# Designs tried in a protein design chat: VHH binders against q94cd5. Part 18

Target 1, 317 residues: q94cd5
Amino acid sequence: IILQFAPLNSSVDEGFWHSFSSLKLDKLGIDDSPISITGFYGPCGHPQVSNHLTLLSESLPLDEQSLIASTSHGNRNKCPVPGILYNTNTVESFNKLDKQSLLKAEANKIWEDIQSGKALEDPSVLPRFLVISFADLKKWSFRYWFAFPAFVLDPPVSLIELKPASEYFSSEEAESVSAACNDWRDSDLTTDVPFFLVSVSSDSKASIRHLKDLEACQGDHQKLLFGFYDPCHLPSNPGWPLRNYLALIRSRWNLETVWFFCYRESRGFADLNLSLVGQASITLSSGESAETVPNSVGWELNKGKRVPRSISLANSM

## First folded at step 3 (VHH)

Design s55 (framework vhh_vobarilizumab_d1)
Fold by ESMFold2-Fast, scan of step 3:
Structure s55 (fold): chain B 317 residues (1-317), chain A 120 residues (1-120)
Amino acid sequence: as target 1 above (317 residues)
Amino acid sequence: EVQLVESGGGLVQPGGSLRLSCAASGSIFSINAMAWYRQAPGKGRELVAGITSGGSTSYADSVKGRFTISRDNAKNTLYLQMNSLRPEDTAVYYCAADIYEDSGYFLDYWGQGTLVTVSS
């Protein structure tokens, strides 16, 4: 059976558009140069907020004081994700953007980070995103469309098994894994690292480690899993970030199978009944190169259609 | 109907103790995680402490070492033991839970809140 992934959806806070309007009026004017921005996502603990990457007022490169104020008032439970905003000054320019070229360019950046080893040092680059927009500030209306570039793996990844983490781990292992995940999440140094290793020793002690430590982890444990913050809540489908993660794993390490851990939360705590453990076959066919850049997908669906979203803030202005 | 009912709030002097309880009832299949939030007048709602079905806990830095969260899965009841209370702990305390209903839905439930006042 081919591994299926739950798609990401965008969630744009009204504060983002207010901040962008201020930036455009006060600084940008007619300058439509691409802008580096930061999105936020986290592990899902509730179905109604699953599979979202969020833009907030602090997503824009506002003055340093505004950014410091936002972070000091607590955003510790959100993983920052690098992104790029292509804002256009006219509807015609918005419609004429080469969407396929923009998606491919962004996917190529992710692939370069995988090949260079940057993704091992800073795996937050794996869920890199882009958004195109048109802001009609006279009407306080915004047209936008997100892409979450993800690789189409060839050959496809085959799912061997998938189950709740609570069924995979023993009771003692589950307690240790939950504690280790909660400690990882509470650390300011590790809050922004959404891809990690879960190591369980023969005495049922769990530890969470950085991806770059894989070689140190391989010899002497009972279990080793590739973990990630999973924004999805579905029992049958890992979330979208797993796609590029598997591309990284396939490219960097010559493994026939991989154990992965879809880390999910309830109320900000590790939830092993929601979290999943899966095993997948990631083997390359004879004669294939792990260095060949895969095809990519990722344009967001709006009510099942590949079309831009529109929002009016006229009722809130 | 699924509901959460808090109890145990009241007036206490600084340095005192209170124990809050939250009982979940209704068409419940299972309860995942439970948590205590609080809201002081004019402020937003903040997480105080949380606990998973397996017993893993987390606490806000302001209450670590003073508050203890626990749950009784057989009774579908959440507790918060509050020791060494301070005037800044004055707030309405809310119980929250992620519940699987008999209907198959996984939903977020909130109680109506219980007032805790710490003053001389």
Scores: ipSAE 0.000, ipTM 0.242, lowest interface PAE 16.0, mean pLDDT 81

Design s56 (framework vhh_vobarilizumab_d1)
Fold by ESMFold2-Fast, scan of step 3:
Structure s56 (fold): chain B 317 residues (1-317), chain A 121 residues (1-121)
Amino acid sequence: as target 1 above (317 residues)
Amino acid sequence: EVQLVESGGGLVQPGGSLRLSCAASGRIFSINAMAWYRQAPGKGRELVAGITRGGSTSYADSVKGRFTISRDNAKNTLYLQMNSLRPEDTAVYYCAAQYDSSGYFEEFDYWGQGTLVTVSS
């Protein structure tokens, strides 16, 4: 059966629009050059909350101290991810922007990072995003499009197995994996990377390692899983970040199947009943090329419709 | 743009059957994947079944073995054959289409207005 992903939703705080308004009024004026911004996401910790990539007031300045403060909530890091803001000064410009071309351009950047090895060194580039906005500062209203470029793999990835992590690991393995994940989550910003390797040795000892250490992890007859922070809570669907992760894995290591680990939290700690382990078939067909850029999707819908989102800072009712 | 129009909903007794249809018009040549979603009173919208242009299908666990999704590309029509209906299948059923370059249960760009299915005795 074809592997299906839970969609990633955007959340844009009022503080973001306030900071953007200040930036437009005080510095940009009519300058419509694209702006590099930082979004934040993390593993699911509250089943009632839908998965989000969030823009905060800190998203506009790339201040490292502000990023550290924003990501160290409750002694756990939120993961910074790169994005780009295309700001427009008129409704006409906003409507005329070629959304398909902009999505493809950002997808190409992700693909370049995969092919160059940059995504292996810094996999936080995999959930790269873009925003197109129009600000009517006389009315203090904003219209925007959000996109999460994600590769459509051909042939599609087939799901072989998916189950709660607690059913995959033995009780001793589960305890080791939970402890290792909690230690990884409590590490500093440079070490707490949202895509990682989970290895379990024959003596049930777990370790979390960087993707670039794959060869070292394969040395014994251990379990090896490609892990990621999953913002989704659904028991049958891995979250959206897995899509570009599988594109990296298929391109880099020529594997026929992959074991993956959807890391999820409860009450700020690893939750292996909520976390998932799956196995997927990622083989390329004969005549297919690992060098060919896949097609991409990712424009966020507004209540099921392809229309821009709207928000007003002037409306206090 | 694409327009989607659902039909076939109605009242049916538990254990009965219904066939839903969704007629697509407009730039239908751009459609890759299509799906049926449903929304029951007081609940969020959930995916019921999806089908790619090539005919690959997937189903929600609650409907596997009871519902069959199919597509007639020549008629630009999507179908959902619903068998062994249960009261919990009561919902508004929505047709959705993805027009972008490929996808299987990915973001959907076009939505119908929905058709009501009520399963009660």
Scores: ipSAE 0.000, ipTM 0.227, lowest interface PAE 10.5, mean pLDDT 80

Design s57 (framework vhh_vobarilizumab_d1)
Fold by ESMFold2-Fast, scan of step 3:
Structure s57 (fold): chain B 317 residues (1-317), chain A 120 residues (1-120)
Amino acid sequence: as target 1 above (317 residues)
Amino acid sequence: EVQLVESGGGLVQPGGSLRLSCAASGSIFSINAMAWYRQAPGKGRELVAGITSGGSTSYADSVKGRFTISRDNAKNTLYLQMNSLRPEDTAVYYCAKEGLEYFDSYFDYWGQGTLVTVSS
């Protein structure tokens, strides 16, 4: 009855901590200003963590040359996700940071982007993340908290049906959808857009369209689905990014029923046996608090416990 | 809070069978999706099989037809029946449940896992 979501896990590559240590020692010193960073979904040269949001050395712009290099060629198999890093200089500061306030602040930014229409122009802001870190550079040890801010819709969204995309589409439609998705991911002229429309015409031809084109797609389709890049691979649950997507759909288009498409990859290519198609029923806010920010969740637990993650690089430094 | 304890692993010859169990404590077992993951030496964790609270199942292509996931909500227990085992199935197997909403919601590995070794 109630739509349940597959959660995200974080994975921080050793290269990220090496790059952060270099940045902290060479440029930041005691500067604890928040830093804009980029995380990645999908194959990242680490098959072990393909279902996680991953931080790599290129997540941090170490200098102008590094920034230029990271923007000159996107890796087709990586889906970039914007995030923010709160770097603390002491254990005391790390422990005293108001995690609830930081999560709410980030969720408020997402909500402002939804309300202003910015999320339609740049939907990559929907799956924003944050990380709080403390680096003990004398011991080369790091402690961190990861969060994937997501809205809790009230009342909850109901799931009408969910099935593998390969069972929803006909063979002809599936072939067309796969080709359209691969073309979209392979485009060097388009930044990876993690939320999009899937349009299938009456002659089984599929196309990927921008969210802002929704009205233009009305009347041109036999099927129209709200698609998103889903890094999760749980077979019976849509991934975590759908949560903020549903908040956008409810707020922007006031739709009571929506078809969604969880786009999933295998080895960097569209996989319609892993991808899901579902239909959800959304209860409208009834106008009372339609413009108020929903409650949010998203702090990653460590083995089911509310404690920070820890890593030591002493043996590799 | 809820704890997950895996058991049933061991050494078996190729072609053998094992049944893994995951005992959960706490009343939230029956409403959560459950999954089995595995991690071979030097590799990341990979999803093996998943089951919803209602019993809908799905499997990784490498284990379809050989493994069966099931749950007993009355006993708060998740099972993985593994048949026709191969050396490639050698891994530590982990039981996972979806996280609690309102603070965090990701699958947790709360047990030590259970080692399955397929070797002659």
Scores: ipSAE 0.012, ipTM 0.156, lowest interface PAE 8.6, mean pLDDT 78

Design s59 (framework vhh_vobarilizumab_d1)
Fold by ESMFold2-Fast, scan of step 3:
Structure s59 (fold): chain B 317 residues (1-317), chain A 120 residues (1-120)
Amino acid sequence: as target 1 above (317 residues)
Amino acid sequence: EVQLVESGGGLVQPGGSLRLSCAASGFTFSSYAMAWYRQAPGKGRELVAGISSGGSTSYADSVKGRFTISRDNAKNTLYLQMNSLRPEDTAVYYCAADTYEDLEYFLDYWGQGTLVTVSS
């Protein structure tokens, strides 16, 4: 069957809009140049970390001293994701922006990161996002579009099997994998990245490693899986981040099939009954180029409709 | 409302040919990957052929060289040309759309199916 993915949802904290309003009034004025921002997400099942791609007040660029201070106290449990904010000063310019061109430009950045090897060093670039916004500061109202650029893989990836991780691993392996995943999640931000390798040796010892270490892993272990923090909770569908992850895997390595691991939590800890293990056929047809940029999709709909999201803070500010 | 409507099934002799059609409505057909699946009596559904939004095709080993999947984006229609049909090709054939577009929710679209019987 063709592999299908659950969408990644956005969430914008009111604190983001308050911070953005302050930035716009105090610094930006009518400057509508694009702004680099950071979103945050985590796997499903953590009580303090949202499984939505979330914009917080700390998502916006601060002055140099504030940035230095804030990075030393970052939340280790949430995964930072780079993004870009296109801030428009009028409803007319908001409506005139070529959304398709902006999506393609952002998808091209992800593809360049895959081709250059940057995505192996920093896989947080894979779920890269963009936001288009219009802020009416007289009315304290905001209109916005979110996009999570994702590649349409050609040929499509075929699903061979998908099952709970608890059914794939033996009891001994499952205990080891759970412990290794919990240790990975509790590690420093530089090592707690949302895309990783899971290796299990013949003596049932599990290790979590960086994607760039793939060649070192292949000769040493019985089982090797491409793992990722899965924001989805559905038993039959991997989450959205797997789409660009498979694009990376297909373009970088000559694999006919791939084993993947959808890491999910319960109450903030690894849950192998909710986590999934799947096997997919990733093979390119003879004569097809792994270097050709795929078509992309990713504009988030508002309750099934292709309209911008709206929020008014007039009564809550 | 997303709808997929298959047609073209019927009774055919071994070695014969049939062309299945799937009329799609309620979504931007050209941006979706499309596929044909089949389900024989007492068996699970299996992928027969797939076609991407860009036109790349894939086939099950059992049908390679005999079946051809194609699409007409102007008519919002998916086709499956079936040649050199065998008794083991007897099944209900289903059209499916993969949600390769800007969706808020995961969607799995299937048609009602069309029966193909290959019998002498």
Scores: ipSAE 0.000, ipTM 0.174, lowest interface PAE 12.4, mean pLDDT 81

Design s60 (framework vhh_vobarilizumab_d1)
Fold by ESMFold2-Fast, scan of step 3:
Structure s60 (fold): chain B 317 residues (1-317), chain A 120 residues (1-120)
Amino acid sequence: as target 1 above (317 residues)
Amino acid sequence: EVQLVESGGGLVQPGGSLRLSCAASGFTFSDYAMAWYRQAPGKGRELVAGISRGGSTSYADSVKGRFTISRDNAKNTLYLQMNSLRPEDTAVYYCAREGLEYFESYFDYWGQGTLVTVSS
């Protein structure tokens, strides 16, 4: 059966727009050059806030200290994700922007990072996003489009099986995997690395390693899985980040099947009853170049409709 | 207006064959991946077979080797050839279209379905 993915949604904090307004009034003026920004997401956690990529006041490149403060604080630490903001100065420009061209341009950047090997060194580039906005600072109102560029693979990935991680691992393996995942999340060196390898040896000891170490992980293991921070909580669907991850795996390695691990948390800790293990068939199309950029999708819907989101801060500014 | 219209369902004996068709209109058919789903009485919908834009196919284990999905882009039609039918294949069969432009789901439009009953 064709693998289905749980959608990702945006959550734009009011503080983001306050910070952007200050930036526009104090520095940008009429300059509508694209701005590099940082979004934040994390593995599951709680159903009410799951499946979101969040923009905060710290998302804008205001200063280095504010970015450090946002990423290093408490049990709500989230993984930073690179993104780009295209703010327009008029409603006319906002409505005329070629959304599909901008989506394709961001997808091309992800593809270049996959082919150059940058995605192995820094896999946080895989869930790259973009925002198109119009800020009406006379009315203190904002309109925006959000996109999470994701490749449409041809042939599509087929799901062989999917089950809770607690049913895939033995009791001893599950304890070891949970401990290794918690250590990965708690380490300052790896907490921001949302794609990784999970290796389980014959003595039931788990180890988590960087994607670039794949060759070193093969040879003396009982299990090897491609893991990722999964923002979704649904028992039957992996989250959106798996889409570009599979594109990387198909493009980089000549594998016909892959085991993947949807890492999910409960109350800030590994939860193997919520986490999933799946096996997928990833056959490459005969006669199709692995170097050609796949088609991409990813524009966020507003309550099921193809319209921009709107927010007013008139009563808070 | 996107429309998907299934046909070809009916009553068939165990071991028999049926060919389902899905007529698509309101979009460029060749630009989309297509799929067949089914829903048995009192059960949820399950994916049966999928076909990509390029013609690559995928099947649920329960139907692999018995069912064949295919498409005719010139006729804007999706097909499901069902052989060696079993009582367990009794269900309403739906065709579905993939979304491309916007994020929603992998398949974003469904037909009204066609009933397949396998019994003597």
Scores: ipSAE 0.000, ipTM 0.223, lowest interface PAE 11.3, mean pLDDT 82

Design s61 (framework vhh_vobarilizumab_d1)
Fold by ESMFold2-Fast, scan of step 3:
Structure s61 (fold): chain B 317 residues (1-317), chain A 120 residues (1-120)
Amino acid sequence: as target 1 above (317 residues)
Amino acid sequence: EVQLVESGGGLVQPGGSLRLSCAASGFTFSNYRMAWYRQAPGKGRELVAGISSGGSTSYADSVKGRFTISRDNAKNTLYLQMNSLRPEDTAVYYCAKTGIEYFDSYYDYWGQGTLVTVSS
């Protein structure tokens, strides 16, 4: 069957809108230039970190202290993700923005990062996102659209098998993998944290490696998997971050099949009963160029509908 | 809930014809690109034919001139007319909703498939 992914779920913290309102009132005025922002997410099952791609007060350009605090916590417990905010000053402008063109432009940035090797050095660029917003500051109400540009691969990736990681690894391997993941998660390895390699040797010793180390891992391992922090909890579907990860893997390496590892937690620790191991066929189309940008999708639905999300802060502002 | 249900597969002699159907529900069918994929024993999944929301079609080289993809938006149904069938066309055929239009839920959905066997 073709591989299916669990969708992106976004959330916008109340603190984000407070900070955005201050930014608009104090600095931007009617300036509707796009704003670089940072979103955050974590793997499913962490008690303190949202598994939604979340906008927080520190997502916006703020003082140095806020940025330092955000970086410290994000690097250890939550993954920072680059994004862009298209801030509109009127309902008319908000409704008239060409969503398809904006999605395509952001997808092109991800593709450039894949082609240039930046995504290999800093794979946190793979889940790049965009937001279109309208703020009615007289009513303290906000409307927004959220998107994660996700590549549509041709041919699509075929799923060969998917199972709990606990069923794929032996008991000795599972214990080693869990320990290695827990150690690596707390290691302050910031740029490769959400995407990594899991290597298991013939003596059941596991290690977590950077994506760039693939060639060094090949040839002297019993198992080698492409791992990622999976915000989804469903046993039948890998989470949304895998979509662009597979685009990177297909583009950078000439592999016919790939083993992937959907890292999930329980109580902040690796949980191999919730984590998944899958095998997929990623073979390129005959004559397909690795340099050709794929089509993309990604606009988030609001409870299954093609309408913007809305929030009011009238009682909290 | 998105559902795709394929039908029309079966056993056919070489040179014969079959028409596959796919009944779609749970989404606005007319807004999406639809496709047919197939998977032969021991092979990866192959794109056979695609059709855009506007009706533009594309075909794999192996089936050009023999297969025709079409859609009926009033009936939420996708079709694949297969002519001049060959033993090499033996495969499970899958209907797919593909996600090139914006506002997707980031799922591409596939049916259970329908088996086509071309044999004497």
Scores: ipSAE 0.007, ipTM 0.271, lowest interface PAE 9.1, mean pLDDT 81

Design s62 (framework vhh_vobarilizumab_d1)
Fold by ESMFold2-Fast, scan of step 3:
Structure s62 (fold): chain B 317 residues (1-317), chain A 120 residues (1-120)
Amino acid sequence: as target 1 above (317 residues)
Amino acid sequence: EVQLVESGGGLVQPGGSLRLSCAASGFTFSSNAMAWYRQAPGKGRELVAGITRGGSTSYADSVKGRFTISRDNAKNTLYLQMNSLRPEDTAVYYCASEGLEFFDEYFDYWGQGTLVTVSS
C-alpha cells in the first residue's frame, strides 16, 4: 500500500485582505517585492478547521514583534507557519507569473534547510507556503493562488500499517502519551514546534523531545515515533505536513522503516482515538542519492479546477 | 481526494499479453500528462511509457513496438497494452502523473502498483 496524504486547503480571513489593502495604500504603492507572512494551522480533528491553513489580519507584518506563545488552551489551535506573498499590480502580471519557478524556488529553500540541518533545529520551515495575488482596490476584489510545496518521494513511501493511536498504545501508555502531548502544546518553548519525537520507555512512561535529540531517545526506549501536528481528521490518511517530514527523515537518517504519530486534538486536548500511529517503509535503492533535490508539487486547485480563488469585499469596505 | 489505482497485473507466459488500467480520481485527468513506471526486484525505477495531455506518446527503448500507452479522458483512465512479454518485463508497474509542475495534486503521484510476472 502506498502512503497517501490529505491535502491542505487555504482559508483567507477577510481581515487579511483589509490589512493588506492598508499596507498597499500606505506603504507599498507599486512595489511588488515579496512579503514575508505567517499562516496558521492546528492539530485539530474538528471538521471546520480540518486540513486548512489560515491567513488572518496578524499574518502581515504590522509590527516587528514575534508571535507570543500562550499557556491558554484557546491559543493551542494556532501553529505559525512561514510563508511568502507575491502580490502583482495587474491582472496581466498575475496571469503571466511563472508559477512553476516560484514553486521550485520555495521547494529548493525547504530542501536547503533539510540538507543544512536548519529543518532539524527549526522544523516549522517544513510546511512553508506561498501565495500569489492580485488586488483590485477599485472594486475591493482579490484573486489568489496558494501553494504548499511538498516533495515527490522517489521511490514512494509504502504504508505497512495505520491505526488509531488508542489501538497502538496500551491504556497506561496512552495516558502517559496524552499527558506528554498536552504538556508539549502548553509549553511556551514548544507550542509552535510542530515536529517532535515521542519516546515510550519499558515502564510505559512517555516523553516528547526535539528532533535533534534523536540519539538521546535511542538508549532505552520500547517505542520511538516521529510525531507531528496533523491538521487532518481522516482515519485513513495522514495530513500534508507528513510529506516533507518523511523527506527530512529519509535524507537525515539511514532507517528502513519509520513509526510516525499523527497528533490530533479534540477541544484543545490530545485525542488518541483521532490521532494515528503508522509504520512506513522509506528505504532508498542502492543506486540512488538522497542529496539530489526531489520534484515538488503543491498548487491548490479551486474545487478541482485550475483556476484562482477569488473574494469580493465591496460589501465590507 | 486524489487517487491512482492500478489493475490488470498477473502471471503470464513469455510471448503473452496483458492490459493494465489506472483509474484516476480527485483531479482533472484530461489536463494532466500521465506515465507508467516499473520497478523490478533489486533494480531502480524506470519510465516505461508517457502520454501528454494532447495524446503524444513516448516509450523506453526496451518496450518500443511491444507496449502501447493510451488514455480515455471520458473515463479518467490510463491504459498500458503489453504484448510479446519477456521475462525481463517482470516488475511492479506504477501509474504516475509527470510534467505536473503547475496545479499539481497534493497526494503522492504514485498508485499502489500492480505486479506483472512473466515466467514459463
Scores: ipSAE 0.000, ipTM 0.212, lowest interface PAE 11.2, mean pLDDT 81

Design s63 (framework vhh_vobarilizumab_d1)
Fold by ESMFold2-Fast, scan of step 3:
Structure s63 (fold): chain B 317 residues (1-317), chain A 120 residues (1-120)
Amino acid sequence: as target 1 above (317 residues)
Amino acid sequence: EVQLVESGGGLVQPGGSLRLSCAASGFTFSSYAMAWYRQAPGKGRELVAGISTGGHTSYADSVKGRFTISRDNAKNTLYLQMNSLRPEDTAVYYCAKHGVEYWDSYLDYWGQGTLVTVSS
């Protein structure tokens, strides 16, 4: 069975458009330079918030103090994701944007971070996104389109098994893993690191470690899994962040198989009945190069169609 | 929740015919190019046939003139009619959803596959 991933969907809070309008009127004018922004997702595991990357008013800070405030948080319901906003000043310019080139450029940045080791030091760059937009401030209407660049791995990743984490771990191990994950999520130093190692010792004690510590802790475990904050709730599909994570794992470590952990929460806490443990084959075909940048996909669907989203806030502005 | 479910595989004698089907759900089927791939034992996956949103078809040289790809947008189903089958057509056949035809043509999702064995 080939491993299949649940795609991300955008969710843009009205407060984002208010903040963006202020930024455009007060600072940018006709300046169409790309803007660094921060999106948010969580391992909420609930259908109503599942697979969403959200833009909030704090996603687009207006000054240095706002930037500090928007990037400084320990809220476990918000995992920051770096992104880039391509703002256009006319609908014609919006329509003329080379979407394939923008997607490829952003995917290349992720690939460079994987190859340079930056993604190992700061894996929050793996789910990076982009959005193109046109703001008609005379009508208070906004046209936008998100892309969540994700690598198409060749050969495809084969799924060996996938099951609820509660069925993979013993009761004692499950209790320890839940406690360790909750402690990791509550840590101010580690709450923004959505990719991590889960290690379970022979005495059923779990610990969460940073990816860069893999070589330092090789052989120190009975079970070792590559964990990530999974925005999906589906029992048969890992969420979108796993795609680039597997690209990182394949490129950095010469593994034939990988054990992964789709970390999911219910009511703000670790839920091992909802969380998944899987094993996948990630071997390269004969003649394939680990350094060759893979093809990428990621443009968001609007109600199943590849078209931009539109919203009018004329009655709210 | 994108799902692709292949069916129609089986054992046939050389010169025989089979029709494969792929039931698609979880996306707007008519908006995507679709394809059939195959993988023989010990070999990599190869593109067999592709069909665009507008119905334009393409085929691998090894199957051109023998296989026909088609789609039924009302039923969200992709088909592969295979005629004059040869032992070298023995493989697991996969249904695949491509991205948008002209600027995201790479595979997004694969089905689980259906086995075709051509042997006496």
Scores: ipSAE 0.006, ipTM 0.253, lowest interface PAE 10.6, mean pLDDT 81

